# VH-VL binders against Protein PLASTID MOVEMENT IMPAIRED 1 (PMI1), part 10

Target 1, 154 residues: Protein PLASTID MOVEMENT IMPAIRED 1 (PMI1), of Arabidopsis thaliana (Mouse-ear cress) (q9c8e6r131to284)
Amino acid sequence: LVRIGMQKLSCLLSVEVVAAQNLPASMNGLRLGVCVRKKETKDGAVQTMPCRVSQGSADFEETLFIKCHVYYSPANGKGSPAKFEARPFLFYLFAVDAKELEFGRHVVDLSELIQESVEKMNYEGARVRQWDMNWGLSGKAKGGELALKLGFQI
Below, E stands for the ipSAE of ESMFold2; O stands for the ipSAE of OpenDDE; V2 stands for 0.75 times the mean of E and O plus 0.25 times the DockQ between their complexes.

## First folded at step 2 (VH-VL)

Design s8 (from sib_d with heavy chain E99G S100P D102Y F103Y W104D G106S P107G Y108H M109F V111Y; framework fv_sibeprenlimab; at its last look DockQ between E and O 0.15; V2 from the best seeds 0.00; counts 0 for: pae E 13.0 > 2, placed apart)
Fold by ESMFold2, look of step 16:
Structure s8 (fold): chain C 154 residues (1-154), chain A 122 residues (1-122), chain B 111 residues (1-111)
Amino acid sequence: as target 1 above (154 residues)
Amino acid sequence: QVQLVQSGAEVKKPGASVKVSCKASGYTFTDYYMHWVRQATGQGLEWMGWINPNSGDTNYAQKFQGRVTMTADKSISTVYMELSSLRSEDTAVYFCARGPLYYDSSGHFDYWGQGTLVTVSS
Amino acid sequence: EIVMTQSPATLSVSPGERATLSCRASQSVSSYGDSYLAWYQQKPGQAPRLLIYDASTRATGIPARFSGSGSRTEFTLTISSLQSEDFAVYYCQQYDNWPPTFGGGTKVEIK
């Protein structure tokens, strides 16, 4: 879509992928990765290096960076707050050597993170906030969780 | 304009090593992964691995594990691929190819270097 | 690793005719609604050129006569009206499972 009349923010989304943990014993030995992409397109998709599951955990400890743009309408002088266009990202765990396995997907809208950050700081010189995420997994990984930390810069 | 320029052809003896360079221009060097793909004369394409030029992280095809080393020099926007313990079957054209920084899409290649012929002969 | 099989090995066609190239994967190369399949064109003495990625998306600057279709294990590259510059070898490539692998190629030549 064309973003007529909106302003553009160049953003860097940071995703620290900590671990997939509490995985069933049947997953020990599998090589796992985590993928992050814009929900509407694979363009700009990023993933971790493979990590092998040992004792129910794959410890990635890798930070991914995704460059993107977020469009917005500035705050109105009549008290209307800035409105950001949705920027959803898709996150999922995958098995490198068994791609047919699916462990669920998770969506985070960067525009919502930006809105939360605006409430805590101005656009001048403030540090970007981090968000800790722990997501339940499904399928073969049911009972496990994916731990990661999100942040962004403008 | 995106351009990948590789070092010139090389002739090596079995057991030697070769180091091929790939200089990138026309884009932000650290925004894309660099892949290496080889092609023996009259044969198909074989993926060798990738390097993240920003972090230095690498991923090598199993066939080349232990023989290939990829490095990057951000100051001159150049990636290197070194293949050791050369054999006659390593005779091929070696291409560098740019892939998206975003891992899920890093396996397809939108721009390629011109190729470097490496000939391994007695 | 995923074996990619292309057919036919050689396709003889006349300029202006339709060319249809097939690519089959030994297992699905689709996940979460996306197909991780690319097509490349290679002329003698040149590097491959990306034509199609994600099974059906044309790369920048690729003419509309090139189209891709298919999913899971079966994919097709179609050239709707073959031009003289289209006589080349075409490779499919999957990037769903590591390592990325290429098909053996289809040579498109003048009949």
Scores: ipSAE 0.000, ipTM 0.522, lowest interface PAE 13.0, mean pLDDT 85
Fold by ESMFold2-Fast, scan of step 2:
Structure s8 (fold): chain C 154 residues (1-154), chain A 122 residues (1-122), chain B 111 residues (1-111)
Amino acid sequence: as target 1 above (154 residues)
Amino acid sequence: QVQLVQSGAEVKKPGASVKVSCKASGYTFTDYYMHWVRQATGQGLEWMGWINPNSGDTNYAQKFQGRVTMTADKSISTVYMELSSLRSEDTAVYFCARGPLYYDSSGHFDYWGQGTLVTVSS
Amino acid sequence: EIVMTQSPATLSVSPGERATLSCRASQSVSSYGDSYLAWYQQKPGQAPRLLIYDASTRATGIPARFSGSGSRTEFTLTISSLQSEDFAVYYCQQYDNWPPTFGGGTKVEIK
């Protein structure tokens, strides 16, 4: 892709990984981690410290940071909002000692989160926005949830 | 350019402690893990642990738990590795090495310090 | 921990020849389509230098004659047309599973 006429924003994505919770009893004792990466490349992937499942929960309480760039076309007058090029991130839970297990993959397009925030920040000054997310898990973790909070800075 | 500069060679007696420093420059100190890897003369590489300079969190290899402590001083972009209760088997070159923040208890190491020789002898 | 085995222990090659180095993991070091394996070069008295990471990605500044391949448990470092400065010890390292572990090394020496 050529990106003629677009501007580039340097962003720091923050991912506060809260917990994997309501896990089946069969998951107790496993060490889990959460990985976040750009969907199109393994470069710049980040992951949490391992956390052992106890009583159906793994409480990570760790924040991950990923530096990235997002391309956009600025707003043109009234009623024409800024348009952002898609910037998808892949999130997944993994078992540290059982990498063959998969618990589902979740994609978040960062461009959707920052689209209106860029305009709002221009009027109100720089602000960190936060989004609470809870995703259902699959596979051996079916019935459980992954809880995290997303934010970004420009 | 990225540079990691370690403190000079040390000679210690068995039972003593040694504290090796690693000063980082040429990048944002808090954006990368700092790992410690040692190598005995003519031997392979052995991972010891990492520190996240931003949070102060550490993770140590089981073999060194209870004897190693890693700390970071953000004001001078320096990481320290202190190894206590030294034995003759701890004689080795100790390297600091930079790892991407995206790995928890793992990572590849893109830049390395020059190494610090620690000799433990009576 | 994952045991990394490198072979051969010593490889004798002439300048201009191709060198192929093997690294085997005791269990898979690949997950979700990615392989977490790096290769390093070390010359006597020097720190290791990163050559390849993620099994096949060349590190910044590394010549194109160095290439990595493989997945799961079997990995290869290839040096096409060996130069005099390439005689060194090479280590593979996995970073898929804690703790990170290194192979025993392959010494590439002049024939």
Scores: ipSAE 0.006, ipTM 0.517, lowest interface PAE 11.3, mean pLDDT 84
Fold by OpenDDE, look of step 16:
Structure s8 (fold): chain C 154 residues (1-154), chain A 122 residues (1-122), chain B 111 residues (1-111)
Amino acid sequence: as target 1 above (154 residues)
Amino acid sequence: QVQLVQSGAEVKKPGASVKVSCKASGYTFTDYYMHWVRQATGQGLEWMGWINPNSGDTNYAQKFQGRVTMTADKSISTVYMELSSLRSEDTAVYFCARGPLYYDSSGHFDYWGQGTLVTVSS
Amino acid sequence: EIVMTQSPATLSVSPGERATLSCRASQSVSSYGDSYLAWYQQKPGQAPRLLIYDASTRATGIPARFSGSGSRTEFTLTISSLQSEDFAVYYCQQYDNWPPTFGGGTKVEIK
């Protein structure tokens, strides 16, 4: 109902999963994966292939793709920016054989990335954007970090 | 407002089949799974299965496989649950319940039908 | 399947008092940082009503006196100050693994 009068934008979210790094030695040998899902639902969740931790690092070097839609209200008048509906995605590292382990969760709102891109596009004319993400990990992976590169196309 | 309206009470003999309907309104019909959960008198809740109204995909509990069939008619936002080879132990209130589309698990059930009593007796 | 055990079977409390309901899972229902546990309220002759999902998130329209907590195998539903309309049967439900399963319920009755 909230979407009445809103426009729909087709979007391809790309998530380059680079690596989980600086992991404690206690994690060596574990098989890890990275999951990307919508925050509010598990529908459409995608994940990397398992990667074994070696010498404190899991090098995924894999790109995940998620097709989704973003809704927005058109700008009211000249110079008024479009208003995008929130589209939060959840990112987390997980152990394949130990689902109960938690390493932290991170949320990125795709609509904010799109908004930023649109605003910059209006001024700079650049459409393609990339965001480097480097998130600290928690739990057993405390001290480690997850490196991703986010992009999208519309 | 989200509403799930089920068909009326049924009385069946053992060996017969029953088909219960659940009409949805107040939301985008294809954006949610529809689950069926039953409850025997004075007892707990038992999950039967779900249907994806958009794709028609189904997932039934092992206990009911081969005996239950769930279908959907998108044109009238209605889901059906048919249970065959009825037994006395199938006497229960049957609920349809809305749930989110999940990748690798079922979800919680945020809206429920009013329930349909199915009585199986000789 | 995951077995859900609720305790106590019956809880007698006075209006205005705090009610604490327990739900135990035979195995962890927390995965990847999330707990897949819901609480429902059911009154006689009515369908269950969702109270809490994801262990601690209140459903829309649910009064603040209802709260959920816990993780892994132990979960709790708390009613901070019991109202007359709160006397009912409460069920927990896991949706971490197939099939989803419910607890046996706790009946909250007037003391």
Scores: ipSAE 0.017, ipTM 0.624, lowest interface PAE 7.4, mean pLDDT 89
ESMFold2 (binder alone), look of step 16: mean pLDDT 93; pTM 0.951

Design s9 (from sib_d with heavy chain E99S S100Y L101D D102I F103L W104T S105G G106Y P107Y Y108G; framework fv_sibeprenlimab)
Fold by ESMFold2-Fast, scan of step 2:
Structure s9 (fold): chain C 154 residues (1-154), chain A 122 residues (1-122), chain B 111 residues (1-111)
Amino acid sequence: as target 1 above (154 residues)
Amino acid sequence: QVQLVQSGAEVKKPGASVKVSCKASGYTFTDYYMHWVRQATGQGLEWMGWINPNSGDTNYAQKFQGRVTMTADKSISTVYMELSSLRSEDTAVYFCARSYDILTGYYGMDVWGQGTLVTVSS
Amino acid sequence: EIVMTQSPATLSVSPGERATLSCRASQSVSSYGDSYLAWYQQKPGQAPRLLIYDASTRATGIPARFSGSGSRTEFTLTISSLQSEDFAVYYCQQYDNWPPTFGGGTKVEIK
């Protein structure tokens, strides 16, 4: 609640969900989805269309978008960089017809991606706008991985 | 297979109400939003509103606000559209169509019902 | 609400020729680098069929002769070599702002 002196940045998080891949044979035939939401609330959660596992993979090839605000303190005149308040998002794979199954959860803090982008721009003169991620799955999907690409626009 | 099957044609008098059903099969009913779109004879497509079958939340076009009600019954994977205070200009084919969430992966209305003709005549 | 205007209202084309259909929005339907525009095909007595979404992405099962292009307020649907089954009415639809709105349609008829 202590956001006095902070500015609000409108942000769009983009999540290109590529595939759940290298899945065990026991996963074939299940319909999977990927969900993304703010860690603290289910309001505004977004998810892919269902995709059936065939030959060890579910190829989503779908981009999800979430609008949000990130709060920050602007850079000080003597070279102190801008500081961003944490904005964590929760990512998880789910089975459409077997919602009791869990395959692991991953948290990405959007503020850390923004901070990394700002730091690379300031130091290297290049903006990082996209992060390739592969996350190991657990439970019935152990041995498989979830591939996605994160980005943001402000 | 994925399909939407609508109820049969209806003939109503002016001032009456009509309730059209749309039964979904072949997919998880609560994962997709359901839209209602109508088309008068020889005219274009007109969006009426949509419902989130999981939450029951609705959003109606302003033209139909106060006359239209959309509901969903998860136990039978069926969405309903009720239009009240019918006028002759409500004579149209009414379609249901599914989509993914508009904010997050909407890619058009990819599966449509066959349409229900509603005729309003004296 | 965003008004979608399609032109021409009627397009006469011979089989094997290229058809180009225009759709104009009263304001931009592009946000964050993406264009939220779909194209539908409708034949008499049938429900509409999704052809293109996000201005240029073909829906599953749609032949490669159908292509979409454009951004902001100006969009085009092109049919590169018209087949007999392509004579139909085509509608554009924006979904950048609610309510989603349809254009008035372009009827593609045999010349």
Scores: ipSAE 0.000, ipTM 0.471, lowest interface PAE 16.5, mean pLDDT 84

Design sib_a (framework fv_sibeprenlimab)
Fold by ESMFold2-Fast, scan of step 2:
Structure sib_a (fold): chain C 154 residues (1-154), chain A 121 residues (1-121), chain B 111 residues (1-111)
Amino acid sequence: as target 1 above (154 residues)
Amino acid sequence: QVQLVQSGAEVKKPGASVKVSCKASGYTFTGYYIHWVRQATGQGLEWMGWINPNSGGTNYAQKFQGRVTMTADKSISTVYMELSSLRSEDTAVYFCARGPYDFWSGYFDYWGQGTLVTVSS
Amino acid sequence: EIVMTQSPATLSVSPGERATLSCRASQSVSSYESSYLHWYQQKPGQAPRLLIYGASTRATGIPARFSGSGSRTEFTLTISSLQSEDFAVYYCQQYNNWPLTFGGGTKVEIK
């Protein structure tokens, strides 16, 4: 019964990790990484290569890819639009040499990005497949931000 | 069961306007987009734009911006396409076609029979 | 706008033979597993009829002899054993970007 009447979309989530920037001077010299995983499981997590903080910035310039599935109920002739089952991903910055440090966590629901892409096609006539994101960091990195570009392929 | 029935052929002079109707039946009118596509005699298909009958929202191909207006009347399940400032190159068969509002969007599963609009001096 | 180019312009095929029609997009109309490309059949004096959507999914009521394939910019419609009712003009159409655009059509004539 689970997912009865739903169709499966094979998706490739792309995460272009640009930089952790405007970091406090106390962060200089630390090696940082960015991790992306499905919110419900730690298995299958992907992460960037370590990047050392220099002059308040760690410039990763690396793209991560995660293959996943998104389920949806197609639009019907009764006026119901397509409905997507939530597909949340967790993003976080970590210190390679100090894993006890936490800099905040961010959740992005891939199903919401797909729905936004569909809606923008219907409104503006162009499919949006990439989103620029800047997230404020916390803890020892408070005042800094994580810059990335999120996209998908179906 | 699903049908799109269009109004009859029109003959217009250059500079006039034409308003073609498309009456939908056999499905929930507000659940689907209606597109307009034209075809000059012996030529290919050209997309003009679409209307969301539920919201009245429209999107037109740039070529027709300022000359085309699409409207919908929910009470009679009818969509209209009005093209103004007619030129001889607007002579074509005009089709309405149903498109789903879903992930795929933009394919046309049912079509009207077509309305021939002739623009001549 | 995305320009769709179909080839050949005219294809003459004997009944029972395979017909292969090509459609090329000026830029990609695909992402990963999905292609926003559709195929239509049009007979003289009639409205177009949807054959294939999403490059490879047959529309309801379309015979199994019709199949679609391809990705990105190169797409093919194949009719495995041409029947007399298949002589028509075939159009490809993209929905990856607005304006929606059609190819110029391929006319299939039975020899």
Scores: ipSAE 0.021, ipTM 0.626, lowest interface PAE 7.2, mean pLDDT 87

Design sib_b (framework fv_sibeprenlimab)
Fold by ESMFold2-Fast, scan of step 2:
Structure sib_b (fold): chain C 154 residues (1-154), chain A 121 residues (1-121), chain B 111 residues (1-111)
Amino acid sequence: as target 1 above (154 residues)
Amino acid sequence: QVQLVQSGAEVKKPGASVKVSCKASGYTFTDYYIHWVRQATGQGLEWMGWINPNSGDTNYAQKFQGRVTMTADKSISTVYMELSSLRSEDTAVYFCARDSGYDYEGYFDYWGQGTLVTVSS
Amino acid sequence: EIVMTQSPATLSVSPGERATLSCRASQSVSSYGDSYLHWYQQKPGQAPRLLIYDASTRATGIPARFSGSGSRTEFTLTISSLQSEDFAVYYCQQYDNWPPTFGGGTKVEIK
């Protein structure tokens, strides 16, 4: 995959980590964190501060930022829309006190969020800059969910 | 200190069944899938299947469908692999291995020591 | 199923030399920029040991002389300066698509 003829867009991905909620009682007392990284590399990964589970929840209330580039072929004047190269990010909850535990991994392709935002503006005149995400957890945290708000700036 | 400890070597006659155990320690048994992989003498690695110790769900390679059974006993943190209708071609070292994640991560971070099963008349 | 082909079957290398091992998949084992290709080391009489996962990430405790690279269908494992303890059989493995499959192995031997 060569990027000849493509333009580069500088982006800042923002991830507002709200909470891990409705966790089983067995999770109480564990310190949790949320990690966000580019899917292809662990370099440049960002994490929340650890947050201890109390009464079935860990309320992070922290925003993470990741800088990246997204490549795209611009829209032509004949009605072909801009096409973006995939830019996937991996999100996961982890336990500081029990690093062997995994609770599920979620992938969000930033290029799809950008494409949706551009299409929404052009078609409906609406501006979409924030996505509420709620992901079901697995393993020891099965039955719980991770609540996040995603956004980006260009 | 994650460890997977397997049962000892077995010698079986053609047509018999063998049941190999794999005892887990040092982590939460129900949080990780366990895979079974075998290796004939001087040959490569062959995947047999996985079991989810939490649910009891299993998934078997097509080659072993109908003659392999994987089970888990939560009370003793032990997974079993039973292979029936044994043939001389089943002579191999059988390994249990932990999946790196709870679901389909697909790389095996800890392995049992292996169990040699010899099938001969 | 995805067929994994490793080459060469046997690689003879002197201590201190560079070893490059190849692994080819019959179809892409990469999804969303990630490659679900992993490398294991096996010494005689021992269980396999995870070396590299997701094509290029070294497992904990693995020396920096081991590195992995590649994407889609073509992957390499490189040992930059072979040590005596590195003489072993190396296997690549994919789980981008069910079922998990292994390559036939490359034996790295002295001389």
Scores: ipSAE 0.000, ipTM 0.486, lowest interface PAE 14.4, mean pLDDT 84

Design sib_c (framework fv_sibeprenlimab)
Fold by ESMFold2-Fast, scan of step 2:
Structure sib_c (fold): chain C 154 residues (1-154), chain A 124 residues (1-124), chain B 111 residues (1-111)
Amino acid sequence: as target 1 above (154 residues)
Amino acid sequence: QVQLVQSGAEVKKPGASVKVSCKASGYTFTGYYMHWVRQATGQGLEWMGWINPNSGGTNYAQKFQGRVTMTADKSISTVYMELSSLRSEDTAVYFCARDTPYYDSSGYEAFDIWGQGTLVTVSS
Amino acid sequence: EIVMTQSPATLSVSPGERATLSCRASQSVSSYESSYLAWYQQKPGQAPRLLIYGASTRATGIPARFSGSGSRTEFTLTISSLQSEDFAVYYCQQYNNWPLTFGGGTKVEIK
């Protein structure tokens, strides 16, 4: 896509998938995976290796990487901050052997994380930030949580 | 009952701007992306872009970049689409449409609920 | 952008007959064993109504006479026994990539 008047940042999104935890006993034995993709396209989605639920937890301990571009209008000398075009990513848990099961979906806009970083950072060379995410699950996994650590590199 | 109710028909002169509203009810307003799609008389459907009502984040189709602005007001569960520098070719029915929650993400960005449409006529 | 081409532009059929509508994408709209293609029905003065998503899954409340098939770039909507209320314009839509794009429509009219 050509963006008139905008600049392009090449970004690497890192998703450290920690665990799906505090799962109901009925989930024990299921093999789970976590999928991450750009909302703008189904191509290029990445997912963890399957992990079996044991004692209420599936401990993935796997980091996923997604390369993307974020478009922005630079800050001007009149006090207007840089303005970023939305770059949403979709995250969801799935059951490898029971694809009819749905556990909820979460959207994270990478442009919001970048803007937050720019607003908080006040030193040279700060190109990486990490966010701890913990999302409530639904459906058969209701009461459980998905734990992730998000980061990006520009 | 889930529904989207749009503002009434508008008649504008070339070069003017128009702002169409879409009021949501019957569901969690901030839980779904809202899209705008237009249809010129006797023509097909054309996607314009979307807004995340929770964050205000937007993404516009390239051909509308610089002319379209989408906003959301959470207090009244309403999204807006403003199109500037109107031309006769912008004469169309403008629809808001909700991103679907359908299973396994296979239905995401198929539109299950639509507004009734707002006719915008651009004439000299 | 992905260009969606529908054919024929107009299809004349009698009530009770089968209608078959075609939709072609300029590039694949399938990934991860799924096809991101929807079909809509639109009657004059009305908003479009979702019939099929994922190329072949009927939306809630859609009669069984509507069926979708296809993958990658070639898709078909079939109406097995046309009822009077089925005379309308039908649009396909890909949602594999932004910008989201629609076909030009097929008008199904009474013979």
Scores: ipSAE 0.036, ipTM 0.668, lowest interface PAE 7.4, mean pLDDT 85

Design sib_d (framework fv_sibeprenlimab)
Fold by ESMFold2-Fast, scan of step 2:
Structure sib_d (fold): chain C 154 residues (1-154), chain A 122 residues (1-122), chain B 111 residues (1-111)
Amino acid sequence: as target 1 above (154 residues)
Amino acid sequence: QVQLVQSGAEVKKPGASVKVSCKASGYTFTDYYMHWVRQATGQGLEWMGWINPNSGDTNYAQKFQGRVTMTADKSISTVYMELSSLRSEDTAVYFCARESLDFWSGPYMDVWGQGTLVTVSS
Amino acid sequence: EIVMTQSPATLSVSPGERATLSCRASQSVSSYGDSYLAWYQQKPGQAPRLLIYDASTRATGIPARFSGSGSRTEFTLTISSLQSEDFAVYYCQQYDNWPPTFGGGTKVEIK
């Protein structure tokens, strides 16, 4: 019902999982993974291969891909820009052998990244296609950070 | 209308296996995780595990590891729970239950099957 | 695993009276600003029915007399004016940490 009259954009979200860094010594030896999923459903979730923490870091260096659709209303001749329906993705770090541990959850709305890219193109004639993200971790990993690079293709 | 309909009561001997079915209707079967929860007579609820009907991925409670198998058949929107090496302590009502779509995470169950009584007698 | 303890085991109340049920977790079941606790009602011979999720949100079709409150380790289910159909066993369940675990139940019976 909210999508009636909207157009559909096929999109490939890329998530380059760089590393979990500056982890406390108590984390050494744990196997970690990073999960990315659509906020509204666990189906279609993707995750990295397990990576063991060594000397305060887990260096994943793995890229995850998720196919999705983003719905939008096209720009009109009155100067109104295209409007995108929210497309949130949930990101989190987890311990493979200690799933009760939580280290923080982060939401990224893909529609906001697409809108930023479109606006930048209209203003400067250049597209922004990659976003460097660093998120502070919590719980047992407090003081550490998760480093990711996000991108998308239409 | 969302509905989960389970197979009928079973009577088994110790050492046998039982396979309980749960047929879903009224929603997109592959969009929701399905859980199995049992309840012994006069006792509380005990979580057994879950299955993702889309991927076939499962996660079982440690107590049932090695004895339980959960499967899904997309063509008939049905999940199955098979418990082997039955003991008298396995006498219980077995429920399938659908996991709600939680924004963050969570297996809280928004729709439940009617239950299947499995009696194990020696 | 997180142990869920419900009290009292049995609560005797008259129709029209208020019932207050307690649920305690062995460790916090609140994270990221939310409490991951659900309440279920089970009548004799029936499947459990979801009443409350996220500690305080009523499920669809649940009467306003049912309310949930609490955070971290201490939670309460309140039935403000007991009706005849409310005599049942009530279970709390946490879903903040794996595996999900249930309390032992509180039986609400007629006085």
Scores: ipSAE 0.005, ipTM 0.511, lowest interface PAE 12.1, mean pLDDT 84

